VH-VL binders against f1rd40r3617to3795. Designs and how they scored, part 22

Target 1, 179 residues: f1rd40r3617to3795
Amino acid sequence: FNISVQSGYEAISQELCVVTCLKDLTSVVDIKTSSRPAMIGSLTDGSTETFWESGDEDKNKTKSITISCVKGINASYVSVHVDNSRDIGNKVTSMIFLCGKAVEDLCRIKQIDLDSRHMGWVTSELPGGDHHVIKIELKGPENTLRVRQVKVLGWKEGESIKIAGQISASVAQQKNCEA
Short names: E, the ipSAE of ESMFold2; O, the ipSAE of OpenDDE; V2, 0.75 times the mean of E and O plus 0.25 times the DockQ between their complexes.

## First folded at step 9 (VH-VL; framework fv_dusigitumab)

Design n1 (at its last look DockQ between E and O 0.72; V2 from the best seeds 0.00; counts 0 for: pae E 2.4 > 2)
Fold by ESMFold2, look of step 9:
Structure n1 (fold): chain C 179 residues (1-179), chain A 119 residues (1-119), chain B 111 residues (1-111)
Amino acid sequence: as target 1 above (179 residues)
Amino acid sequence: QVQLVQSGAEVKKPGASVKVSCKASGYTFTDYDINWVRQATGQGLEWMGWMNPYSGDTYYAQKFQGRVTMTRNTSISTAYMELSSLRSEDTAVYYCAREGWDYQYFDYWGQGTTVTVSS
Amino acid sequence: QSVLTQPPSVSAAPGQKVTISCSGSSSNIGDRYVHWYQQLPGTAPKLLIYDNNKRPSGIPDRFSGSKSGTSATLGITGLQTGDEADYYCGTWDSSLSAGVVFGGGTKLTVL
């Protein structure tokens, strides 16, 4: 037996570790498009073979996709899939990512130019804080443009993993939440 | 506080033109499109077109194409709508309205300008 | 004949609820967002509901909107005398002369 071997000011305490796993939140956020909202389902159906194509109500206007998060949703990443190699007359050559508490209080967080043959995902990390609105402004050389998918990754406020540990660390990859 | 203040009532003869002004305050004038909508007495709303104050670009309803001109002066945050070749059926209250940031809905309206075309 | 069809009038007692319909087609309501405007007597229209079901700041939650197929509905609960007004639906129409279209309006009387 060797309990209380040394006397002094030392106490062993357990440290609680919290690990956050990012989830696909796309189906639980509100998505608005600047035109043809009937095609919003093509942005969220998990397929890059379908598309949203902008309509005549926003011709000669900046096209946009706006994502609003309800209470308890914390978005960490937003991704947009564009295929200029297939969408010859509907290319996207510029994206601006904005976020803020409300639509009237948006700040630009990322601006990306895309070449005329771009195919794939464009991802923006969202800054920490109380952002509830994400806007993607889109431009191209034509009157209309196409976006093939949108994805939002983050967590719901009630979804944290607590692990009781004695100085131990647990690690989970944050970007592998696929759906 | 967003406000759109329009010019006063006009009485015109058939064949004349009228130009209505709409002064914006309480927001960045060039950030939002201005639409014009008219309403004859006891009737519904009729959209006339929109104008982008930043670029000056316009889009006119087909019924008014060739008769309407929408302009602005950004230095005084003022939009204008001019309707030419007036007829008695153009007698109406004319409103300017700010288009929302997501387009096609009108979140703030001017008080209206009565235009009477009397023969 | 308005492109969007609304009942000409509706009435109910204070505290009751009403709905106002707006019927369109695939060229407008079926493919576009629907908005609602309130016009109190002698005043300019005021935005009441936008993007089918969203409420601007300052509009009480007893006003609601919904859309199904080519029809939209404005709901008003807890009717007050101050709700007596004309109500208009509006949307974009992509038919022959593309542009914004409004319903013919519905006069609400609170009896």
Scores: ipSAE 0.559, ipTM 0.797, lowest interface PAE 2.4, mean pLDDT 86
Fold by OpenDDE, look of step 9:
Structure n1 (fold): chain C 179 residues (1-179), chain A 119 residues (1-119), chain B 111 residues (1-111)
Amino acid sequence: as target 1 above (179 residues)
Amino acid sequence: QVQLVQSGAEVKKPGASVKVSCKASGYTFTDYDINWVRQATGQGLEWMGWMNPYSGDTYYAQKFQGRVTMTRNTSISTAYMELSSLRSEDTAVYYCAREGWDYQYFDYWGQGTTVTVSS
Amino acid sequence: QSVLTQPPSVSAAPGQKVTISCSGSSSNIGDRYVHWYQQLPGTAPKLLIYDNNKRPSGIPDRFSGSKSGTSATLGITGLQTGDEADYYCGTWDSSLSAGVVFGGGTKLTVL
């Protein structure tokens, strides 16, 4: 799962372009859940066959996944995979994405409603800057819900994310959609 | 500054009810769940339940089901815990506590309310 | 009697390191966050450690928390006289009566 950013495209010549390629930073961020933290591994194992299921401790409460980026980590996108078609009785029908520098100062950046049969990734773009705290608030019709995967895309400070290639913007976009 | 200020000490007879208040300040009252924890003299902490000040939703420990009622008045940022059918075993210091941003831990506590149940 | 088991007391001299254990099961510590509270004599409990190893603002780094399996540990280095207090671990239990549970508490005496 990769997301290419067209904004990083620079034309050097008609045959050479520079594309900004984001990296998967999921393994270098800290993840917390509102319940059953022992299942966090399922969110980042690269498999949609496993899942995090909320527990009793957040019953009748908004469920949440909190991602904390360490210094030098710049998150650009966060993606959440849910499968309401499989997770009958554990559906996610609402996602709210919040971000900020600290948990006390989070701002809502995206809200999305999911239908009862939604299967796939929900992605939110994040504002620029480092030391992001990203919180995903999750709601469903039942007392418990399931999330299959979480992915964080961005870049590390000091690392180049520009790649040279002989591709057009349209091709780059196509590859992004197929990734 | 976050503060939870509880009502004063209570002395009750067995079978009576007690209602303890907890006034919150220094933050948005409806944004955090309020929990109640009691502690008998010389004993450990015992969780009683939580109340969501926004929705009014509650969850009580099984031990207190049917005897405890947690409510709130949002206009004055005050949470209430009422315990009925009091027994001598209910003699304890009762604390309100704010639940942390993402639940389960209690980051701020009231000063406690001593409830004495005696004949 | 408590769902979580703590030693009833620990003691050490000023400047020393002390650890307080908290033992549970798979239904609580095994898959839940552990929190620690400090209760000075005659006062309300105070959050000391949350989410296994995180310190709230104002808590010095000589306090630390860790978790492994079904056990948690509170570590206190550079022990001070002011650390004399009762310490409680807490977490959520998902067994028969789902709810917040506490250890029996550990009295720390600074010799």
Scores: ipSAE 0.730, ipTM 0.857, lowest interface PAE 0.8, mean pLDDT 92
ESMFold2 (binder alone), look of step 9: mean pLDDT 93; pTM 0.954

Design n2 (at its last look DockQ between E and O 0.84; V2 from the best seeds 0.77)
Fold by ESMFold2, look of step 9:
Structure n2 (fold): chain C 179 residues (1-179), chain A 119 residues (1-119), chain B 111 residues (1-111)
Amino acid sequence: as target 1 above (179 residues)
Amino acid sequence: QVQLVQSGAEVKKPGASVKVSCKASGYTFTDYDINWVRQATGQGLEWMGWMYPNSGDTYYAQKFQGRVTMTRNTSISTAYMELSSLRSEDTAVYYCAREGWDYQYFDYWGQGTTVTVSS
Amino acid sequence: QSVLTQPPSVSAAPGQKVTISCSGSSSNIGDKYVHWYQQLPGTAPKLLIYDNNKRPSGIPDRFSGSKSGTSATLGITGLQTGDEADYYCGTWDSSLSAGVVFGGGTKLTVL
């Protein structure tokens, strides 16, 4: 069972907040890279010591990682791990997150610039619903760039969600999920 | 409906140049690379390069470096391939093809343009 | 002398199964996505399989693709006379003059 926050304040039931349990869905989504698909395993192996490095097939083109969720997969967040402090010749300085129902209908949902020393995860929230296509466009100053991990968090339709336990009544009094 | 319509057949002499057009419709022309592929009679496919209509950027197969120029006119959604210093070995059908949204596969093809180099 | 090697021809009866191989190297098929094209007589090529094993809309599931090591395979089941065509594998090759390469093509005859 996953841990969920529950308010014990029954007199004001509308203040209850139910948190959907998020799971790592990375193994059940399709991942395509713009180049060097032989290295996709490095994006999903749970290690930030391995990497996907773009190849010469997308040299002088925008690099990308595309994630496709089938119907019934509700991806809530996508996260990308980049380490410009180690990947000196393969930096990522810009990420654009796009999402839609098909690759032909993508809308930009987030754009960020990364400094030359960035190390860590970059996360985008995803629109509600299922069967999204998520495209992450990547740019850097070199002909190649590196990404160390990708994660997709969400839930799968048909899975039961159970709320168990009480964290603390005093802690619950000080918080509201709807603030 | 995605469609690529190419210009008509051409007959050229050795040493001349040819410019083949490829008019795109049914999609946003500037969003997808255009590739050029040729095929001599009874032979296989030979890739010549790509052009990105948004920027005009190109990448040419090394065999054609110095002889090929790929361009576009975005206001009429048309790509062009010009091959210079023609030889009889350049006799072929020339295709334009749209590269898929994430590179390297060609999801829609023009009908082909026959170029004959007669000596 | 194609970078990607395909058999020049294959044949089978209607309703049968055929496979078409495409052999390459670590600088192409071993590292890159493989795509397959069908060229019916007198027509332009048409995309059949992309990204090793994906079918574009309108391609029936009797066409399939797979890849193992430095080789790729196109499978066709339930052969029909309309499948008589030339079939090409294609991919990116990094070893020499980097670029798209195609196999020499395989002529499928349905007897």
Scores: ipSAE 0.702, ipTM 0.854, lowest interface PAE 1.7, mean pLDDT 87
Fold by OpenDDE, look of step 9:
Structure n2 (fold): chain C 179 residues (1-179), chain A 119 residues (1-119), chain B 111 residues (1-111)
Amino acid sequence: as target 1 above (179 residues)
Amino acid sequence: QVQLVQSGAEVKKPGASVKVSCKASGYTFTDYDINWVRQATGQGLEWMGWMYPNSGDTYYAQKFQGRVTMTRNTSISTAYMELSSLRSEDTAVYYCAREGWDYQYFDYWGQGTTVTVSS
Amino acid sequence: QSVLTQPPSVSAAPGQKVTISCSGSSSNIGDKYVHWYQQLPGTAPKLLIYDNNKRPSGIPDRFSGSKSGTSATLGITGLQTGDEADYYCGTWDSSLSAGVVFGGGTKLTVL
């Protein structure tokens, strides 16, 4: 899975530009789920064949996945993979993305409804600034739901995310995929 | 500051009902589940169930199904737990507790309400 | 007869380290977050550790939690007289009657 987002570029010449390339930060963030934490590994294993399934702990409750960024980690995007076509009886029909510095100060940044056959990634851009907590609230028609993957893209402080490339958008996207 | 303040001690006869109140303050009452946990003298903690103040949805421990009713009055940020058909074994300190924002743990507790069931 | 098993009591001298175990099964600790509560004599329980190893604000770092398999452990270093209390582990159990379950509690005595 690749999110090719051209976050910005600076034209150095007619042939070259500097493009920012985001990193996959999923492995360096802390992830919590509202239920069955033993299955969290399935959310980050890189496979859409595995999944996190909510348990009875949050039965009749809003399910959630909470991502906490450590100091120096700047998340720019969060993406969630859902497969309602396969997960019959465990469908996700609503996602709410929240972010903030602390759990007490979360702000809703995106809300999306999914159809009963949705299969694929749902991505939310995160506002700039010093946000450390990302919460994804999930709802479905059943007592349980499944999420296949979670991905966090961003940058780490102190690391250069600027790459040299051609002005062509296609080339820039390719570089992002290779980085 | 988050606070849960419970009603005073109760003395009841077997077969009677008791209704304990829990007034919440210092936070948005409707955003957090209220759980009830009791503790008999010298014994451990026993979970009774949860109530979601926003909707009034409840989930009771199997042991208390049919005897316990958890309700709320959102206008005064107060949760209630009613236990009916009281038995001597129901003698205990009853606590209301706020469930954490991501569920399962209880981050704030009431001071407890002693309920004594005796003939 | 508690779903979660704790030692009934532990004791140590001030300044020492103690550990309190909490044993469960795959239907609870094995698949759930474990939480710990401290109950001082004559008081309501207080959240001590949540989500296996996280400390609420105000809880000193000499308190720690860990989980492995179907067991959880509470660690207390630099034991103080004020730590004398009952300690309960808690989690959700997904067995026959799903719900929050607690250990039987452990009485910690500071010698």
Scores: ipSAE 0.785, ipTM 0.877, lowest interface PAE 0.7, mean pLDDT 92
ESMFold2 (binder alone), look of step 9: mean pLDDT 93; pTM 0.951

Design n3 (at its last look DockQ between E and O 0.73; V2 from the best seeds 0.77)
Fold by ESMFold2, look of step 9:
Structure n3 (fold): chain C 179 residues (1-179), chain A 119 residues (1-119), chain B 111 residues (1-111)
Amino acid sequence: as target 1 above (179 residues)
Amino acid sequence: QVQLVQSGAEVKKPGASVKVSCKASGYTFTDYDINWVRQATGQGLEWMGWMNPYSGDTYYAQKFQGRVTMTRNTSISTAYMELSSLRSEDTAVYYCAREGYDYQYFDYWGQGTTVTVSS
Amino acid sequence: QSVLTQPPSVSAAPGQKVTISCSGSSSNIGDKYVHWYQQLPGTAPKLLIYDNNKRPSGIPDRFSGSKSGTSATLGITGLQTGDEADYYCGTWDSSLSAGVVFGGGTKLTVL
């Protein structure tokens, strides 16, 4: 996305808004679940009618989804879709988002509690740069829980158009201006 | 430099108990589960269970339920496995292994402790 | 008899390729991650492949893993005499006695 900048002879203050265009990178990141990796396709298929349900291999452990971005992948946001209204025996009531350069070196970046009726996306903004590992730790009142979708938004190094940063407004002029 | 160093070889009579220690170094001991795996001479690997050093929670393979106890002392970064009512079939090398941070694989192993049960 | 079935032995000449299979069921390999361990003679097992196809640091790319359906495969190319070892697949099994299961092991001989 480009914002046109007006130029001219006059001394005019202008606002310039740089809009970042983020892509869905979910298909190009590595996704690991703490259990039942056979169901990972339900996290990435673009449907909230399918789900990943945790298995008995992590029954007595913290459940998690780990996303690994290789060099050149710049993840900006991660989003997780939960539907406690439908998943009444498999609710998610707590999410902790962690991020770092390796699984052994993660820092918590967001913690959120979800009520028992929550339906929708929970989104975390990620630190700038590439090659992130993102871990979402999940808890609920039952021994198993369900997540219906995961999305990763960002940009790939070497694509036709790179737009980085946040939406912002600024003043740009080609000539001297009197404010 | 992750290391798991186990206690020395033991010889036991049938009906006795054995307690094997596993001292961890080079990482935060409470961040990773410890698993115990045994291997009889010329045989494959047999999983016995896991222990969470932070909470002390355990999960035992059904075969060893009632005979195995897994514990730890966090102040000295040491895990323990005790097996009671020993039989000759319990003669094996016993390994402790660190479970990876994101579960279900064993990324570092102790050197093994040979336990011989003979009369 | 193991829940996971591996051939008891395989052999090949130096420089060749070998594959080691690990057959399971929907309650284990079909639903769970598979890991591979190398046990050199007289030593403890060492992690070789984790999460079906990932290599720890220090494991050369001539070792590879894959999974299809209820079966997993370890591939070794460019065989070296130092690869002589026992190889075990391992995973979680959700059957009646849920827990970690290993294959019976495959002895690789490099001749």
Scores: ipSAE 0.738, ipTM 0.870, lowest interface PAE 1.5, mean pLDDT 87
Fold by OpenDDE, look of step 9:
Structure n3 (fold): chain C 179 residues (1-179), chain A 119 residues (1-119), chain B 111 residues (1-111)
Amino acid sequence: as target 1 above (179 residues)
Amino acid sequence: QVQLVQSGAEVKKPGASVKVSCKASGYTFTDYDINWVRQATGQGLEWMGWMNPYSGDTYYAQKFQGRVTMTRNTSISTAYMELSSLRSEDTAVYYCAREGYDYQYFDYWGQGTTVTVSS
Amino acid sequence: QSVLTQPPSVSAAPGQKVTISCSGSSSNIGDKYVHWYQQLPGTAPKLLIYDNNKRPSGIPDRFSGSKSGTSATLGITGLQTGDEADYYCGTWDSSLSAGVVFGGGTKLTVL
């Protein structure tokens, strides 16, 4: 599953469109879970067939996934994949997204309730500015819950994320015909 | 500055109960779980359980189930640990400790309360 | 009888490096974060390392933590006399009675 997020485009002229393309930064961020850290690899392995399952450590507690960005990394979006239809007995029914400079100074930026059959990605846009920590608080009806994947999209300082605007399908077809 | 200040030393008879207090300051009391850990003289650390100051939820180590009660008074940012049916083996220094924001580690500790159980 | 096993004592001269091991099982260290505490004589424990290898503010980089498999290790470089203390590893155990467990503690003597 590929997440393509268009952060925006600028029209400099009638003939030039610039699109900002975000990169997958999941591999360069630090991830912590409230329990069973040995399963963190399942959150970032690119497969929705594997999962992180919360353990006894956070039983009767709010479960969480904490993402820490290193210097120079600018996260714009965080996305969480949940499959409540598959994870019977381990459902996620609430997600709260928080961000800030430190784990003790986080601000809530989004709250989402999920139905008992939700399957798919839940995405939160992150505010601009100097935030290095993203925390996702998770709740469900059971003592344990499962999360399948986590993805962080953003940009690295010093790297250009501006690309030429998308060409129309007609133009693309024309190019293909000329090739 | 985060501080946990515990009540003073206690001397109890076997069969009695002891209630130790832990007053928190320097942070939002309800945002962090309070754990209790004891240490007998010359011995290691023994975890007793945790209490969530916001909800009042608790989880006790199996060894103390039925004998320990962890409570709190949020208006004064104070946690309590009561241990009943005291035995000589309960003689120890009892610590309250704040659990880290992401759980399991204890980032701040009280100074300890010595509880002596003797006939 | 601690769930986690530590050497009872270690010793080294000032300036040297010491390591303290903490051995557990798949139900604890193998699947959980490991934390380390320093306890100076007559004082309450102090958090030294959390989440396997992270240092709280104020803890010098002479202290390090690592975890591999079902074992964790605390490293202390540039040993100082003030490092003489008891050191405890701790983690969560998901065995018969789930809860926080500690090692038996290691007494570090600076020679």
Scores: ipSAE 0.825, ipTM 0.900, lowest interface PAE 0.6, mean pLDDT 92
ESMFold2 (binder alone), look of step 9: mean pLDDT 93; pTM 0.955

Design n4 (at its last look DockQ between E and O 0.55; V2 from the best seeds 0.54)
Fold by OpenDDE, look of step 9:
Structure n4 (fold): chain C 179 residues (1-179), chain A 119 residues (1-119), chain B 111 residues (1-111)
Amino acid sequence: as target 1 above (179 residues)
Amino acid sequence: QVQLVQSGAEVKKPGASVKVSCKASGYTFTDYDINWVRQATGQGLEWMGWMNPYSGDTYYAQKFQGRVTMTRNTSISTAYMELSSLRSEDTAVYYCARERWDYQYFDYWGQGTTVTVSS
Amino acid sequence: QSVLTQPPSVSAAPGQKVTISCSGSSSNIGDKYVHWYQQLPGTAPKLLIYDNNKRPSGIPDRFSGSKSGTSATLGITGLQTGDEADYYCGTWDSSLSAGVVFGGGTKLTVL
């Protein structure tokens, strides 16, 4: 799981190191998009060469990707890959991450603005607890936008999470210093 | 519980305008788009457009462009649909419907408002 | 004349299974979610199936939806007299006149 982040790479890299110890749950979650659901496969195919492109049905609306987790699935991180450098007419300039128990009761947990040349993963940590729904709201300057990948990292209840990566005492210390 | 309650039946002359109201309750009015769908007697459903109660943004079916205006009063959680230049062909039951987020399905419907256009 | 094509009517005896087809094109059903509505006589439509195959709360599992290619299907098992109604498929169409589109509706008669 390679995540490249242009801004704040060092800080994010440490978080990503922790995330890499989690299981990829993308294949066991339900994903819905605000438009062109036929392209959802492109979001989870493991390739940044393919993409989901929003359609006409949400051209005048906020675009969104909604992830639903079943019971027993604990999502810890959600990552979205965007390539505005390639998707010139389909840029994403804003991402809002929301989570909650139900679609009707979502709380905003992160908002990020992307520059017009952003290429890479945007990751949000998810709060602990009984959060079964994750929604990513997407905006751009054009009527349509593209997202290339979505990843959900976490753990399954009852499965031994072999956290192989002992967070080195040094990484833990650095996190404490930056907090 | 979610409810959409529409205004009563209307009888109009050709060329007139009609404004139908749809009062929402049981949920946060500004969180869901309101769509309008009509149905002529013995006919199928015909989508007219949607209105976002938060922004006031609208999108109308091409057939009704220039004749339909969808508005809202957020203080009373009420959506309005005004259709002008009425024709006999506009005789129908008009429904407001809540769109589940932005996924183009309507999970709750008003009871319908009969609009009759006759000379 | 509707963008989506449904059979005008279907019928079956109580306890039987019926299917209602909804045919579209690549600009609608092909890459969109399909939804189904039930309209009992003299009433407003009711959401029956959303996102191709999901049931809202309160809808019994006798009702099912599926989608393949440019076609969708509503299935009703264990047909009951109360199922007699008009059924409409709906989705978004990305043609020049983009918007929500419905099938022509199917009248289900329980014999």
Scores: ipSAE 0.438, ipTM 0.792, lowest interface PAE 1.3, mean pLDDT 90
Fold by ESMFold2, look of step 9:
Structure n4 (fold): chain C 179 residues (1-179), chain A 119 residues (1-119), chain B 111 residues (1-111)
Amino acid sequence: as target 1 above (179 residues)
Amino acid sequence: QVQLVQSGAEVKKPGASVKVSCKASGYTFTDYDINWVRQATGQGLEWMGWMNPYSGDTYYAQKFQGRVTMTRNTSISTAYMELSSLRSEDTAVYYCARERWDYQYFDYWGQGTTVTVSS
Amino acid sequence: QSVLTQPPSVSAAPGQKVTISCSGSSSNIGDKYVHWYQQLPGTAPKLLIYDNNKRPSGIPDRFSGSKSGTSATLGITGLQTGDEADYYCGTWDSSLSAGVVFGGGTKLTVL
């Protein structure tokens, strides 16, 4: 364009921003539990009134929930709902979040201790990069424990991604914003 | 590569004990349970129990409760199964098998140890 | 006395498909993951299928597993003479003597 076309617009100091739109991907990931897989539906049904309760196959063992992402799915956050105030005989007092490319090569990303009356979500941000497996290791004082829901947030390849940022006080609208 | 190498064949008399070893290599020994499974000639598989090499915790099938002891030496990555008060019905091949204790399947097996109890 | 029931034997010609069933109960197959093991003659068992329908690395996709209700099924297509073996289902059983249980085994003969 020539200088006369450009002089017809207010001078703008602006920063291109991409807003990331995270989606609930829980229904499209594979979820494995260390015991009682018949109860996995209670982790993903969107209700904190149902639960997965660990079974006797992992009695006296660390319990776990393992999430596997297929190609094209990028998990950004994982959240676990625990209610020690209702589940007084099945408490969860420790969680370790791990991730990696395969279950054999996981790295710890977060460890948290929970109060004996904890009620609510425990969330871990997942590091960026090429991880296909997320594992939550769970411990409690009894032989069994309960988890009420799991949620995975992220994005699918091919979906629009925008990251929010600051825009300067001098902002103007243009017909072709991406050019 | 993951390997489980068991001790050699044993011949025992009724009333004796046998101790079978299982040396693990190619992985972190304390990250996986060791299970013991036996198979009599022409018969199916019979699970005997598991042992957690990290803690030393054990869980025995009820049939073997009071006769079986499962142990380990973590410094040499070796699991052991000792079966006492042997009977002729204990004649079998004894296998060790690796289990991910959070995954509940046996992904690697030893070559087996034949134990013969002469009656 | 197996808590998991398998047919004692099955047979089929090379290239055909066979299905091996494993029947259990709500205290095992209905509630737990099911795994399958192949035992070639004179060898130790080998993991063939885990978690109902997943294959370990190196197991070809002509081996498949499925589960419905209290029953599990191993499918083998494109049969080869090298598939002649004993096949065992295995799972955890939560009944009075809680522990790992195996089916009685199915001998596959490829004729």
Scores: ipSAE 0.629, ipTM 0.824, lowest interface PAE 2.0, mean pLDDT 86
ESMFold2 (binder alone), look of step 9: mean pLDDT 93; pTM 0.953

